# Designs tried in a protein design chat: VH-VL binders against Acetyl-coenzyme A thioesterase (ACOT12). Part 2

Target 1, 210 residues: Acetyl-coenzyme A thioesterase (ACOT12), of Homo sapiens (Human) (q8wyk0r340to549)
Amino acid sequence: CIHWDISKQASLSDSNVEALKKLAAKRGWEVTSTVEKIKIYTLEEHDVLSVWVEKHVGSPAHLAYRLLSDFTKRPLWDPHFVSCEVIDWVSEDDQLYHITCPILNDDKPKDLVVLVSRRKPLKDGNTYTVAVKSVILPSVPPSPQYIRSEIICAGFLIHAIDSNSCIVSYFNHMSASILPYFAGNLGGWSKSIEETAASCIQFLENPPDD

## First folded at step 2 (VH-VL)

Design i3 (framework fv_iscalimab)
Fold by ESMFold2-Fast, scan of step 2:
Structure i3 (fold): chain C 210 residues (1-210), chain A 119 residues (1-119), chain B 112 residues (1-112)
Amino acid sequence: as target 1 above (210 residues)
Amino acid sequence: QVQLVESGGGVVQPGRSLRLSCAASGFTFSSYGMHWVRQAPGKGLEWVAVISYDGSNKYHADSVKGRFTISRDNSKITLYLQMNSLRTEDTAVYYCAKEWGYSYGTDYWGQGTLVTVSS
Amino acid sequence: DIVMTQSPLSLTVTPGEPASISCRSSQSLLHSNGYNYLDWYLQKPGQSPQVLISLGSNRASGVPDRFSGSGSGTDFTLKISRVEAEDVGVYYCMQALQTPYTFGPGTKVDIR
């Protein structure tokens, strides 16, 4: 989790993007599942688990980027998100969101405060980036109504293949605190990831009208 | 500036009912949860009840559960406490308090209204 | 229900000297999100209670920096670095982790 510092806004946003790119560049990913051309990889490092989900999508990369980078639309396809509200617009490409999640195993719903950093491809590139991680924001402290949760590093890399198709890759580096939970429910988390990915793909291939 | 003004207190006989009101101003009432807290003469503070911003969730202290009901009317910008089957031990100054927007804890309190339950 | 206790129940302080009040809970107030759901309130004579500190150590808006909260789990402390005449009153801790929310018995602070 990043302590939000207004004087370091640009540096923190760039660090968010760089962290996602470094996660995506790691070696040692193992194929866990392949269902309907949706590939799921996992990487277990001593005390943490990372997940990578990839699918070829029949949608232009710039459109997929537009849809996935708008977190106010996240609840439309991701059942793990109840609401996503903008707290502040740090810049055109960097926003702070307050996210609420449904009640699952805990007696209270979860919430998150995240920095979402969006980047278009550089001149010679073809990859769009949407990076997200939790921040500690003094103006939005934890509430006893919610269990404040955290995203260490997650996001999308969207790679243009041609004018009408792209590869969407989702990454999530999960904290050590959830490893005991997953050890008791391994089949459940894998199934949940598959269903969420399928929902995302359906959303991207059948986008809502403007 | 935030203001909370309680009313409806008075002297009432055991077994009777009384309704307290709290008129709010200086903030968006419909965006915050609200609390009732009481204080018996010469005693400490006792939390009584809380209601969510939209009125969908309510919680009452065990000592008043089944007898007291917290409610709100966001169109009238008013918080209520319906007190039924009053007992002498319910004698207290009743305060309404605003939820601090970042937690269920409170940030502003009214001046209180005295309820005396005696025969 | 969570039971709250305070110590001392009464103290008299010379103006300008520090004061320290302890609060204990019958179970941990530390939430899995890393915060302690303990608040501190001050009730001045003849006045309504006012919040001083939320979530263990977060000073409320307008509260002077001479007030500080510390502690974790079941043991909490409110410190006043330099007690002033306007600080006279009864100090209460309150747990806001779970309903029913419960207050401590209060600590009466007087000036010598």
Scores: ipSAE 0.000, ipTM 0.431, lowest interface PAE 17.3, mean pLDDT 82

Design i4 (framework fv_iscalimab)
Fold by ESMFold2-Fast, scan of step 2:
Structure i4 (fold): chain C 210 residues (1-210), chain A 120 residues (1-120), chain B 112 residues (1-112)
Amino acid sequence: as target 1 above (210 residues)
Amino acid sequence: QVQLVESGGGVVQPGRSLRLSCAASGFTFSSYAMHWVRQAPGKGLEWVAVISYDGSNKYHADSVKGRFTISRDNSKITLYLQMNSLRTEDTAVYYCARDYEWLRSGMDVWGQGTLVTVSS
Amino acid sequence: DIVMTQSPLSLTVTPGEPASISCRSSQSLLHSNGYNYLDWYLQKPGQSPQVLISLGSNRASGVPDRFSGSGSGTDFTLKISRVEAEDVGVYYCMQGLQTPYTFGPGTKVDIR
């Protein structure tokens, strides 16, 4: 986790995006599940597990990008998020969020302070990027009501296929030891991810009117 | 031991149809996009078609568009190429190849090829 | 369609000498994720093609260190630091950025 430094905000935001791109380019992903056009891969490296979820979505890439980069709407489709509130707009494409998660296993609920960095495609490119990582922000310290948690590297890559469809890939670089907190065991974890992905597809294909 | 084995090639007259198969083994077939690539005798490689991991997206080279159709059956772990209205210029060794994703390069595993000869 | 060209089309190398093959694309292969979607393949006589380099510079598993890929955007180079007899064959570059996928015409490498 990096201490937030406003004097280096552009460098930190660009590093966030670069880390996600490097994670996505790794080789050695192994398929874990394929259900209803939702493909789940895992990558195990030195006691760290990374997850990649890929889905074909009947929505324009630019719309999926707008919806997925707005974390205030995350709780509408993702049951793992209770609240997502903007702390600060670092730039038009970079935001600091405070996130709260539901109670699991009778433990205290988790909270997170994250940097969300979004990028449109290069001039001749077709991929949108939404990168997320935890930061240490002194103005939002840990609270006894929550277990302050960490996202090492996560986000979305959204690849345009045509005017009405795209491929949405979600990545998350996490410790293997964190999986039991989301689904109990690997079988439950896989189903939980599949259900969240299905909810995401429905949300993107039937977006809010606001 | 990752393998791709093509079959269905042979000698056929112009205007006829032929169906090629590619049997995969040693990896999770349903996780990979698959390609057909051909090579005319003494010539270079020419990409023919690609199909996404779930079969929802297909793309064909202009030279075969409307005549050839790529398909797959993930339950049978097999890739297909249906070739209609064959022409003498379709004579080639046809390879199936595994890709990770169509937006990521890498035909990282290739079959041995199957020869299709279209002659009158 | 993206057009791929290679130079030279034929190359005869003395064993132990270096070899260099150029590949040019009609438009940039640099993706917004920071990678160049350019592969290099080798087809040895009587064999199927095999991948050598992916994403511009990433050496495939089992490929000797004497092979290296470099370049960005529209201009790419495959270098063999010391050519060996087993390196004889036809080398193809290929763009995987967008359909239709396109191969270069190939460079035939022979040993003197």
Scores: ipSAE 0.000, ipTM 0.439, lowest interface PAE 16.1, mean pLDDT 83

Design i7 (framework fv_iscalimab)
Fold by ESMFold2-Fast, scan of step 2:
Formats: structure tokens, C-alpha cells, sequence
Structure i7 (fold): chain C 210 residues (1-210), chain A 123 residues (1-123), chain B 112 residues (1-112)
């Protein structure tokens, strides 16, 4: 987890995007689950688990990108987020958010402070990127009401297929502090991811009017 | 161990059709994109087509587009290439190749190749 | 389409001596994720092609350490530090940054 520094905002945001792209490029992913054409892959490296969730979506890539990069809309489809509020605008493509999570299994609720960095495709490319990582902000310190949690590396890669469809890939380099949100067991973890993915697809294919 | 076994090659006359098959074993077939690559006698390698791991998307080289169709049957663990309107310049050994990565179309790195099946188009 | 070229197209090497093959692409193969989408394949006489190097410099499983790949963007090199009899064959570079995937014309390596 890095301390946020405005003087280094471009470097930190670019590093966020780079980390997600490097995670996505790793070798050795194995299929763990396939439910209703939603595919879940896992990558185990020295007892560290990474997750990749993928689905063909009947929505233009640019629209999916716009919707998924706006974290104020995250609670509309992601049951693990109660609130998602903008703290600060780093640039048009980079924002700092404060996220709160629901109480799970009678544990204290969790909160997060994250940097969200979004990028359009390279020239001649067809992939949009939305990268997320936790940062330390002195102005938003840990509160006794919440367990401050950490996202090491997560995000979306959205691959344009045609004018009306795309492939949405979600990646997450799992943090131990987030694992309890998946009930601390592999079966509950997989089910939670499947349900969240299904909700995301429904949201992308039935977007809000504005 | 990983094996890819092509079949269906043979001698055919111009304008006819032929269907190639590639039987896979030793890996989770449904998790990987698959490719067809060909080699004309005494010439270099030419990429022909790719199919996504779930079969929902395909790309074909311009030289075969509209005539060849790549497909797969994940329940039968088999990759296919339907070749229509064959031309003498389609004469080649056809290899099926496994992509190294589990990404939608893979990384384009072919970690395993079949032994190839010869297609001769002559009149 | 991305055009791949190789030089030389033919090499005759004394066993134990080094060999170097160049590959150039008509446009950069460097992706924003930091990887160069360039592979090297070897086709031994009468055999199917086999992968040697992936993503510019990553040696494939079972490939001897005498093989190395280097380069970035549009200029790549495959080096064999000491050529052995089993290394005879045709070496191809291939780009996988964009469909259609394209191979170089190949470099034939023979021993003297």
C-alpha cells in the first residue's frame, strides 16, 4: 500500500495500470468454474491466489468501459460495496474513492481507499483498462467502525468484439483482508464471485438511461 | 502428455471441399484458444485461423476468409477446419496448434503442435 | 498486416560455434503491458514446429539455455551460444500482437 502524493499522481496512476496489465499477462491460469458461460480461472503462486473472471457481454466495449470505470455506480450491481464515493479527482481518467462494505458473518464492516485508473485502447488496439489499487490517504485515516482493507491489484480488461459486444475480464490479486468477504472457504468464495459476475453482466446489458 | 492428432487430409480436386479434424488430449481443451497453421511444400509457415476457447469468436487469414471455417466441439475435445472452394495454392501440410495461455484468444504463442496432415489440391 | 523479415535466410555453422538470427517487424510489437508479442519457433527436418522462445525472451520449457531471445519493439535477435547437431532446422519468428498472426520467412541453419 502506497502513500498518496499529488506530485507523483501520474507515476502512481500509470503504475496502477501497469500492475493490472502484468497480472493479466501472467502464465498458468487454470479453469476453476464455468457457470452460464461465465468462466472463472485461478492462478496459484507460492500460496497466493489470483482470480480471473471472463464473460462475453452483449454491450459495446466503450459503454461497458464507461459504466465499469464509474465506481459511484458500483453498488448498483456489486453486493460487496455499500457505498462508493469520490474523495478527489486526480485527472479525467484517475480518481480516488472511499468504499464501504457490508457486515459479513457478524464481523466489523470493511472500508477501502482506492485509486481507480482508466485507459482507452492503444492506437490499433481494442482493449479498455480499469485498474484499482488501495492507497494510503492521511485525510481518510482508518476508523474504529471499520476494518481498513487492501486491494493489491484488481480491475477490468474490456475487449471489443464488434459494435454491440465485448469480452469483459475481471482480475484480482487476492488480499488476505478481502478473503473473509467470500466466507473464508473456497466454495463460498467461488459462489460469491459467480453471483457478482452475473449481476455485473445484467447491469451492463441493461444500463441506466444516463 | 499433450497430444494433438490431425486427420482428414488427402488429395482433392480444385473447387471441392475437405474437413480437417484435430483430436486433443492431455490438457483442458475447453480452456485454450486453438489455431490452424499451414505450410506449402518447401515453403514457410502461414497462420490460417484461430478460435476462442468457448468457440464464440473466430479469425481467419484473408487468403482463406469466406472459404475456410474454423470450429470446435469442446464436448468431443476436437478442433475442425472446414475447407470449401479449394485451390491449388491451398496445397500444404496443415497443423493444429494449442495456444499457451487461457486468455480469450490466447497470447498467440503455440506451445504444442500436431504432426500435421497433408492436403493436396490438384487436377 | 504486420510484415516480418528475417536475416540471414540461410546459415551454415560449425558445431560449437555461435549463431545469431535477426527478426524485424513493420511495426512495434511492444504492448502497453510491457511485453513484446514475438515468438521463435524451430522446425527440425521432417518434424513439426516447436516453440523455443515466447514473448521476446522467455525460454520455453525444456529448451536448452544456449538459446536466448532479445530485442524490443521492431528489432529482435535469437542467439545460439554454441550450435549443436540437433539444432539444425528452420527458425521462424512470429508476431502475435495483432491478427492476422504473421511469420517471418524462416532462417535455415545447417552444420558444416
Amino acid sequence: as target 1 above (210 residues)
Amino acid sequence: QVQLVESGGGVVQPGRSLRLSCAASGFTFSSYAMHWVRQAPGKGLEWVAVISYDGSNKYHADSVKGRFTISRDNSKITLYLQMNSLRTEDTAVYYCAKDRETYYYGSGSFDYWGQGTLVTVSS
Amino acid sequence: DIVMTQSPLSLTVTPGEPASISCRSSQSLLHSNGYNYLDWYLQKPGQSPQVLISLGSNRASGVPDRFSGSGSGTDFTLKISRVEAEDVGVYYCMQALQSPYTFGPGTKVDIR
Scores: ipSAE 0.000, ipTM 0.437, lowest interface PAE 16.7, mean pLDDT 83

Design m1 (framework fv_emicizumab_arm2)
Fold by ESMFold2-Fast, scan of step 2:
Structure m1 (fold): chain C 210 residues (1-210), chain A 122 residues (1-122), chain B 107 residues (1-107)
Amino acid sequence: as target 1 above (210 residues)
Amino acid sequence: QVQLVESGGGLVQPGGSLRLSCAASGFTFSSYAIQWVRQAPGKGLEWVSSISGSGGSTYYRREVKGRFTISRDNSKNTLYLQMNSLRAEDTAVYYCAKDYYDSSGYRPFDYWGQGTLVTVSS
Amino acid sequence: DIQMTQSPSSLSASVGDRVTITCKASQGISNYLAWYQQKPGQAPELLIYAASTLQSGVPDRFSGSRYGTDFTLTISSLQPEDIATYYCQQYNSYPLTFGGGTKVEIK
């Protein structure tokens, strides 16, 4: 996790986006699950596990991008988020967020401080990018009420198919040692990802009435 | 009251085999990963192997991979470690240890058994 | 493999002293670090997890902290029952690894 440095905002935001693109470009992904046309891929490298979730969505890419890049709306569809509040507007496309997670039979929930970097397609491309990574921000230190968690590299790649549909891909780079042992079973982990993905798709295809 | 009780240790010759057992009680056994950790006489702790709650995922330290097999029988609340091709370097007290899953996903070992001694000697 | 370098290997202190034990990870492990206490002839017991979270039932004289890849276990006022060997352990990635241990004795 990087210490946030305001003098290097642009380069840190760009490196966030490039890290996600590099993760997505890796080879060796294996299909782990296919439920209701939601594909889940995994990539094991040394001691690290990466997850890729992909689904065709009946929503314009630009709308999906707008909805998924606004983390204040994340709690509406992602049960792992309780609150998501903007700490600072780094630029029009880059924001710092404070995220809190639910309490699950413990006296300490998780929290996160993340940089979210959004990019529209390049002039000859049709892929939107939303990249997320944890940062160390001295003004928002760890609190006794929360266990400060870390996102190494995660985000969305949204590929436009036509004016009314897109392919949404979610990536997350995480430690392999933790994930297989969540609640003592991999089945619970896979089910959680499938349910979260299904909720996301429903949200994107039936967005709030604005 | 959580309890882990190891058994099956003893004296064995190099190249021999032993099967260790860990009997668990006081928690939902199938919901937790369990570890084998060993400690050679007068030395520090050394992780040996892990198994997920369902038994679907197993991990081993390099020096025991191919020789040791971790398994579990969730209907009997029992963990096993089958140890083949034993070497003098495998001489240690073997502990089973239970993972602790909290809401944040952190996974330390919250309960340990008392250990069972394995001595590999000619 | 992630190597955990623990220091000192042993220390001798008086009852009431502040004791500090350090553990350094060879690479980033976030807060995936636990501290265990092992008394002579007994099994290890969990003291601290997530680098700084005190296990239920553990006296509040024990505390943990993190700075980057450096982790510290502090006993604010050493008691006779604290005579033990202390181990750090990373649980960020396989293989799971322990520090070499720090033996704490009273003068």
Scores: ipSAE 0.000, ipTM 0.444, lowest interface PAE 16.2, mean pLDDT 83

Design m2 (framework fv_emicizumab_arm2)
Fold by ESMFold2-Fast, scan of step 2:
Structure m2 (fold): chain C 210 residues (1-210), chain A 120 residues (1-120), chain B 107 residues (1-107)
Amino acid sequence: as target 1 above (210 residues)
Amino acid sequence: QVQLVESGGGLVQPGGSLRLSCAASGFTFSSYAIQWVRQAPGKGLEWVSSISGSGGSTYYRREVKGRFTISRDNSKNTLYLQMNSLRAEDTAVYYCAKGWDYGDSYFDYWGQGTLVTVSS
Amino acid sequence: DIQMTQSPSSLSASVGDRVTITCKASQGISSYLAWYQQKPGQAPELLIYAASTLQSGVPDRFSGSRYGTDFTLTISSLQPEDIATYYCQQYNSYPYTFGGGTKVEIK
């Protein structure tokens, strides 16, 4: 996990985005599930599992981008998030968040400190990017109430198709610390991802006002 | 319901100073970028300055850089614009406007504006 | 800086007419373009964002479209309450810039 350094914020934010794009470009993804046009792919490398979830949604790409990059709204559709609070808006496109997760196995709940980096398309391009990674921030140290967890590389790539539809792709290069939220058994794991994806789609197609 | 109320405008002589305030209610103030947009009498809209939700990032129109300072007090839900070395060209109605989001910074709510007149 | 050229600067039309206002960006701004309506003595109000998405509560006679760096606001059937000055705004990059405005009046 990288220590947050404001003097290097631009390079750290750009590397966050590039890491997500590099993950998305990897070869070897295998189709694991296809239900109601939600495609789930997995990539197993060494001892780490990566997940890619993709769906066409009836929502403008720019709106999906805004909703998915605003992590304060993440708990509205993602049951794995209890709270998401902005620590700092370090730039117009880069934010630091403190995230708390539900209690699992009657243990302490987990928390995360993440950098969210969002990028809109190049002038005539059609792909939006929202990249997420954990950072170490001295002003928000680990507390006895939570187990500090890590996101190595995750995020969304949103491809505009037309003025009212887009393709949303979610990627996650999983850390062992985040896996407890997906259940330990294979059936519970795949069902959890499917249900979270379905909830996300409903949220994007029926967004809140304001 | 979202409300933005500007205050602090008035008549000031060239070279003088003035501080504008914008009181916000009806939304989580610290989560949104807020802007100052001005409009000279009978003229069009002109973006002046923006500030991030935390206050950590500020942006300025070139002609006001170094003379104007945007700031916010999130504990009071209030935005400020400190205007120094005022010129006749700064005469305008100044609006406070709420951004939806940084990446898509269109302005979904506007205050009624406060008039600043720089003249002797 | 990105320049927004809006045309025409003013127009006169009759109730029920189709009104078209154009805005051209000097550089690519994708669809990061908003349209605002300002009635005399009032603050501007958001009509359209992301070039073509209607703000909640805006009548469906208003529509926006994009072709490259050319953007169009259309009022399919002008009503008396639509008499106002309309502005486009790019929010692709700082400094944010507005078009010069189009004053719409009834003949």
Scores: ipSAE 0.000, ipTM 0.466, lowest interface PAE 15.3, mean pLDDT 84

Design m3 (framework fv_emicizumab_arm2)
Fold by ESMFold2-Fast, scan of step 2:
Structure m3 (fold): chain C 210 residues (1-210), chain A 119 residues (1-119), chain B 107 residues (1-107)
Amino acid sequence: as target 1 above (210 residues)
Amino acid sequence: QVQLVESGGGLVQPGGSLRLSCAASGFTFSSYAIQWVRQAPGKGLEWVSSISGSGGSTYYRREVKGRFTISRDNSKNTLYLQMNSLRAEDTAVYYCAKDRSYEYGMDVWGQGTLVTVSS
Amino acid sequence: DIQMTQSPSSLSASVGDRVTITCKASQSISSYLAWYQQKPGQAPELLIYAASSLQSGVPDRFSGSRYGTDFTLTISSLQPEDIATYYCQQSYSTPYTFGGGTKVEIK
């Protein structure tokens, strides 16, 4: 996790986006699950596990991008998020968020401080990007009520198919050493991802009023 | 009452085999990852192997990989360590230890079982 | 592999003294570090998890802290029953490496 440095904010934000694109371009993904056209892939490299979840969604890409890039709305569809509060608007497309997660099995809840970087397609492209990574921010230090956690690299790639549909791909790069700490629940982990993806799709296809 | 109890240790000759067991009680066994940790006489703690609660993921220190196999039977609340091709340097007290939860330390430890590899 | 360098290897202190034990990770492990106490002839017991969280039932004279890759276990007022060997362990990635241990004795 990198210390946030405002003098290099553009470079740090671009690096966030580039890291997500590099993760998505890796080879060797293996299909782990396909239920109701939700495809789950995994990539295991040494001690690192990466997850890729993909679904064709009946929603315009620009709308999906708008909804998924607003992390204050994340708790409406993602049960793993309790709160998402904006710390600072670094730019029109880059924000710092403080995120809190629910208590699981009486364990101390987790919190995160993340940089979210949003990019619309270039003139020659049709892919929207929402990249997320943890940063160290002295103004939001760890507190005794939470375990400060880390997102190494995660986010969404949203590919426009036509005016009414898109493909939403979610990526998350995490250490394989974390799997033993899923409390013996690799099967439940896949089901949790599937249920979260289904909730996300329902939210995107039935968005709330403005 | 949450507890782990190891058994199966003993004296074995170099090149021999031994199977350790760890019996669990007082918690939902299949929900927690468990580690094998060893300690040679008068030495420090050394991580040996870990297994996820489902048994789907297993990990080993380099020196035992290919010789040791960690496994679990969740229907019997029992963890195993099959040790083959034993060497003098494998002599140690072997502990099983339960993960507290997702990102935490080992909150429950067994009493240990002594494995001595000697001719 | 992530190396955990624990210091000192041993120390001798008086009852009532403040004791500090340090553990340094060779790379970032966030807060994936636990501290254990092992008394002679006994199994280790968890004292601190997630770098700074006190395990239930452990006296509040024990505390843990993190600064970067440096981790500290503090005993604010050493008691006779605290005579033991203390170990740190990282759980960030396999192999889950222990520090070399610190033996705490009374003068």
Scores: ipSAE 0.000, ipTM 0.438, lowest interface PAE 17.7, mean pLDDT 83

Design m4 (framework fv_emicizumab_arm2)
Fold by ESMFold2-Fast, scan of step 2:
Structure m4 (fold): chain C 210 residues (1-210), chain A 123 residues (1-123), chain B 107 residues (1-107)
Amino acid sequence: as target 1 above (210 residues)
Amino acid sequence: QVQLVESGGGLVQPGGSLRLSCAASGFTFSSYAIQWVRQAPGKGLEWVSSISGSGGSTYYRREVKGRFTISRDNSKNTLYLQMNSLRAEDTAVYYCAKEGTYYDFWSGYFDYWGQGTLVTVSS
Amino acid sequence: DIQMTQSPSSLSASVGDRVTITCKASQGISNYLAWYQQKPGQAPELLIYAASTLQSGVPDRFSGSRYGTDFTLTISSLQPEDIATYYCQQYNSAPLTFGGGTKVEIK
C-alpha cells in the first residue's frame, strides 16, 4: 500500500489507472463461472489470484460510469459496503474515500481508505475507467474498531456498445498469498461475486432518480 | 455461535490407521475451507491439511501426502481425516480449524478452533 | 518454505509489566501474519490477524506491529490470565507455517 502524498497526486492517480489497465490486459484468464450471462474469470500468478467479472448491461456507458464512479452510492447495490464517504476531492476525477463494511458473524467490521481515479474515453476510444487502490493516509489511521483492509488494484472498465448498452467489467487483483486456501473458498467467493454482480446490474438498469 | 468438535483420536500402532472427525455448527459449513493443524506433546503448531468448502480441492503438507486423506460431508456438517501408515512422528493433538470469512482478503488465518483430539502412535 | 523465528522461546514477567514477543519471517510476507494464544490444556485462540488487527473480543492491551519482516506482539500490562504460549503464523504462502512459540509465565 502506497503512502498518500499531495505533491505526487497526479502521478499516483495516473499510476492507479495504468495499473488497472495493465491488469485487464493480462493474458491467461480462465473462465471460472457463468451464471445468467455473468461471466467470472480468474487469473492465478504464483501466490496471487485476480478476478474479472463481466456482463452486458442495458444502460448507456456514460450513465454506468457516472453511477459506478460515485462510491457514495456503492452501498445502494453492494451489500459488502455499509458506508462510503469522501475524505477529499483530490481533483475533478480523483477522490479519496473512507469505506466501512458490515459486521460478519460477530467479527470486527472492515474499513478501507482508497483512491478512486475515474477517466473518460480517450479521443478514439469507447472505454470508461474507474480505478481503485488502497492508500495510507495519516489523517485516517487504522482504528481498533475496524480491520483495515487493502485493495491492491481493482476497478471497472465500461465499454460503450451503443447508445443504450455497454459491457461492464470489474477487476480485482487480490494478493491472496495462500492460493490453496483462496482457491478452496472459490465457491463461496463466486456465489458472493455473482450476487453482487446481479445487484449491480439491476442498479445500473434501474438507477435512482437523483 | 461457531463450534468445532473433534473426535476419533486414540492409541494406534505404527503402520496402523485412524479416522478423525470434526463436527461443525454455527456457520454455513459448505462456504468455508477447514483445516487440520496438529501439535506434538510439548511442541509447536504444525499445519497438516486443508479442504475447500465444496470438498473439490484438498491440500497436504509434504510429510503426510499419500498417507492422509481429508474429506468432508456437507450434508452432515462434518470434516474427516483418514490417517494411514501412521508413524511415531504423527503423535499429536489434532485440531480442526476454520479459516476466516470468505469476504476477507486475510482469510488464511484461523478464526475458530476445536478443542482437539489426541492421536498417539506407539508400539 | 517460509521460516518463522520467534524470540524469546520463554519469558517470565510480573503482573503489570509490558511484554514484547518478536517473530521474524525468512522472506517478505506483507501483513499476512496472525498471532494466537494457547493457554495450558486448551486450544489456540486467535488474537491478531493482518499483523495488527485485533480479533473481536480480544482485550486492547494486546497489539501487533510490523517493521519489514519483523513482527511484534505487545501486551501493554500483563495480567494473570495472559499466562500462555503465543504463536505467530504466516499466511502469505503455502505451506502455512508457525513460529516455534513463546511461553509467557508470571514471576
Scores: ipSAE 0.000, ipTM 0.434, lowest interface PAE 17.0, mean pLDDT 82

Design m5 (framework fv_emicizumab_arm2)
Fold by ESMFold2-Fast, scan of step 2:
Structure m5 (fold): chain C 210 residues (1-210), chain A 121 residues (1-121), chain B 107 residues (1-107)
Amino acid sequence: as target 1 above (210 residues)
Amino acid sequence: QVQLVESGGGLVQPGGSLRLSCAASGFTFSNYAIQWVRQAPGKGLEWVSSISGSGGSTYYRREVKGRFTISRDNSKNTLYLQMNSLRAEDTAVYYCARDVRGYSYGPFDYWGQGTLVTVSS
Amino acid sequence: DIQMTQSPSSLSASVGDRVTITCKASQDISNYLAWYQQKPGQAPELLIYDASNLETGVPDRFSGSRYGTDFTLTISSLQPEDIATYYCQQYDNLPLTFGGGTKVEIK
């Protein structure tokens, strides 16, 4: 986990985006499930498991990008998030969030402090990026009521197809030791991942008016 | 250096059997799905079968299902295609190809040189 | 099955010409399309993946593009070593399917 340093915020944000793109470019992904055109891939390297979930969505890429990059709306479609609150706006495209998760197996709930970095396509590209990683922020230290957890590298790549549709890909790189604590969209079991993905698609195709 | 080398092709009579092998080197074999693709003389490419890196999932085109069996031995870095009840329409050069995505879709970034299977009386 | 219709079946062009080969999917396959080059007597070689990404080691005169279910492979300036048959391939769903191929010859 990297200590947050305001003097390096632009570099840390760009590194966040670059790490996600490098994860997505890795070879050796194995498809684990293909249900209702939701494709789930896994990549196992030593004790590390990575998950990739992909689906064609009937929504404009720019709208999916706006909805998925606003983590305050994450609990509306993702049952694994209880709260997502902005700690600070680092820039227009980079925010620090505090996230809380539900109680699993009658244990303490988990919490996370993350940097979310969003990027629009470059001139010759059609891919939007939303990258997430944990940071150590002294103003939000671990507390005894939560187990502070870590996201090494996760996020969304959203590729525009036409004016009304896109491909949404979700990636998450995690160690096997924390897999049981982050079921579903955080690299959990296949059924939980499928249900969370289906909820996400419904949210993107039927967004709230606000 | 990544290499795939096919072997086991030859002449066989209709109703006969052949077993093809594909020897892999230069990469972690168990991390990649591998495909069998065939090409009849003077014709186009046709996907035949795929197997996941672990060997836990296998897929076949409709016309070979029940006759062909794809398998792998990750300890020997070798892929196999057992072909039974061969028909004249199975005559083709058979290629093994590595799946860059890690499963039973392309794209296929490395191909072997192929082995010819001829089914004729 | 997803049908891949490739055109033309063959073409002849001069060195230095811009060559365009097209491939149409019978349904939406997103960007799950690759282009392969097969020289006479050789195995196919990957040129383009995910519709527009150039494979490492492939000359930059090759490019791929997508418009809906229509895909194009462009050779900006044809060279003698480009004499080959070119194939598109979808990998959105099983069974995996290839186009019929386009034979490119120099005049």
Scores: ipSAE 0.000, ipTM 0.444, lowest interface PAE 15.6, mean pLDDT 83

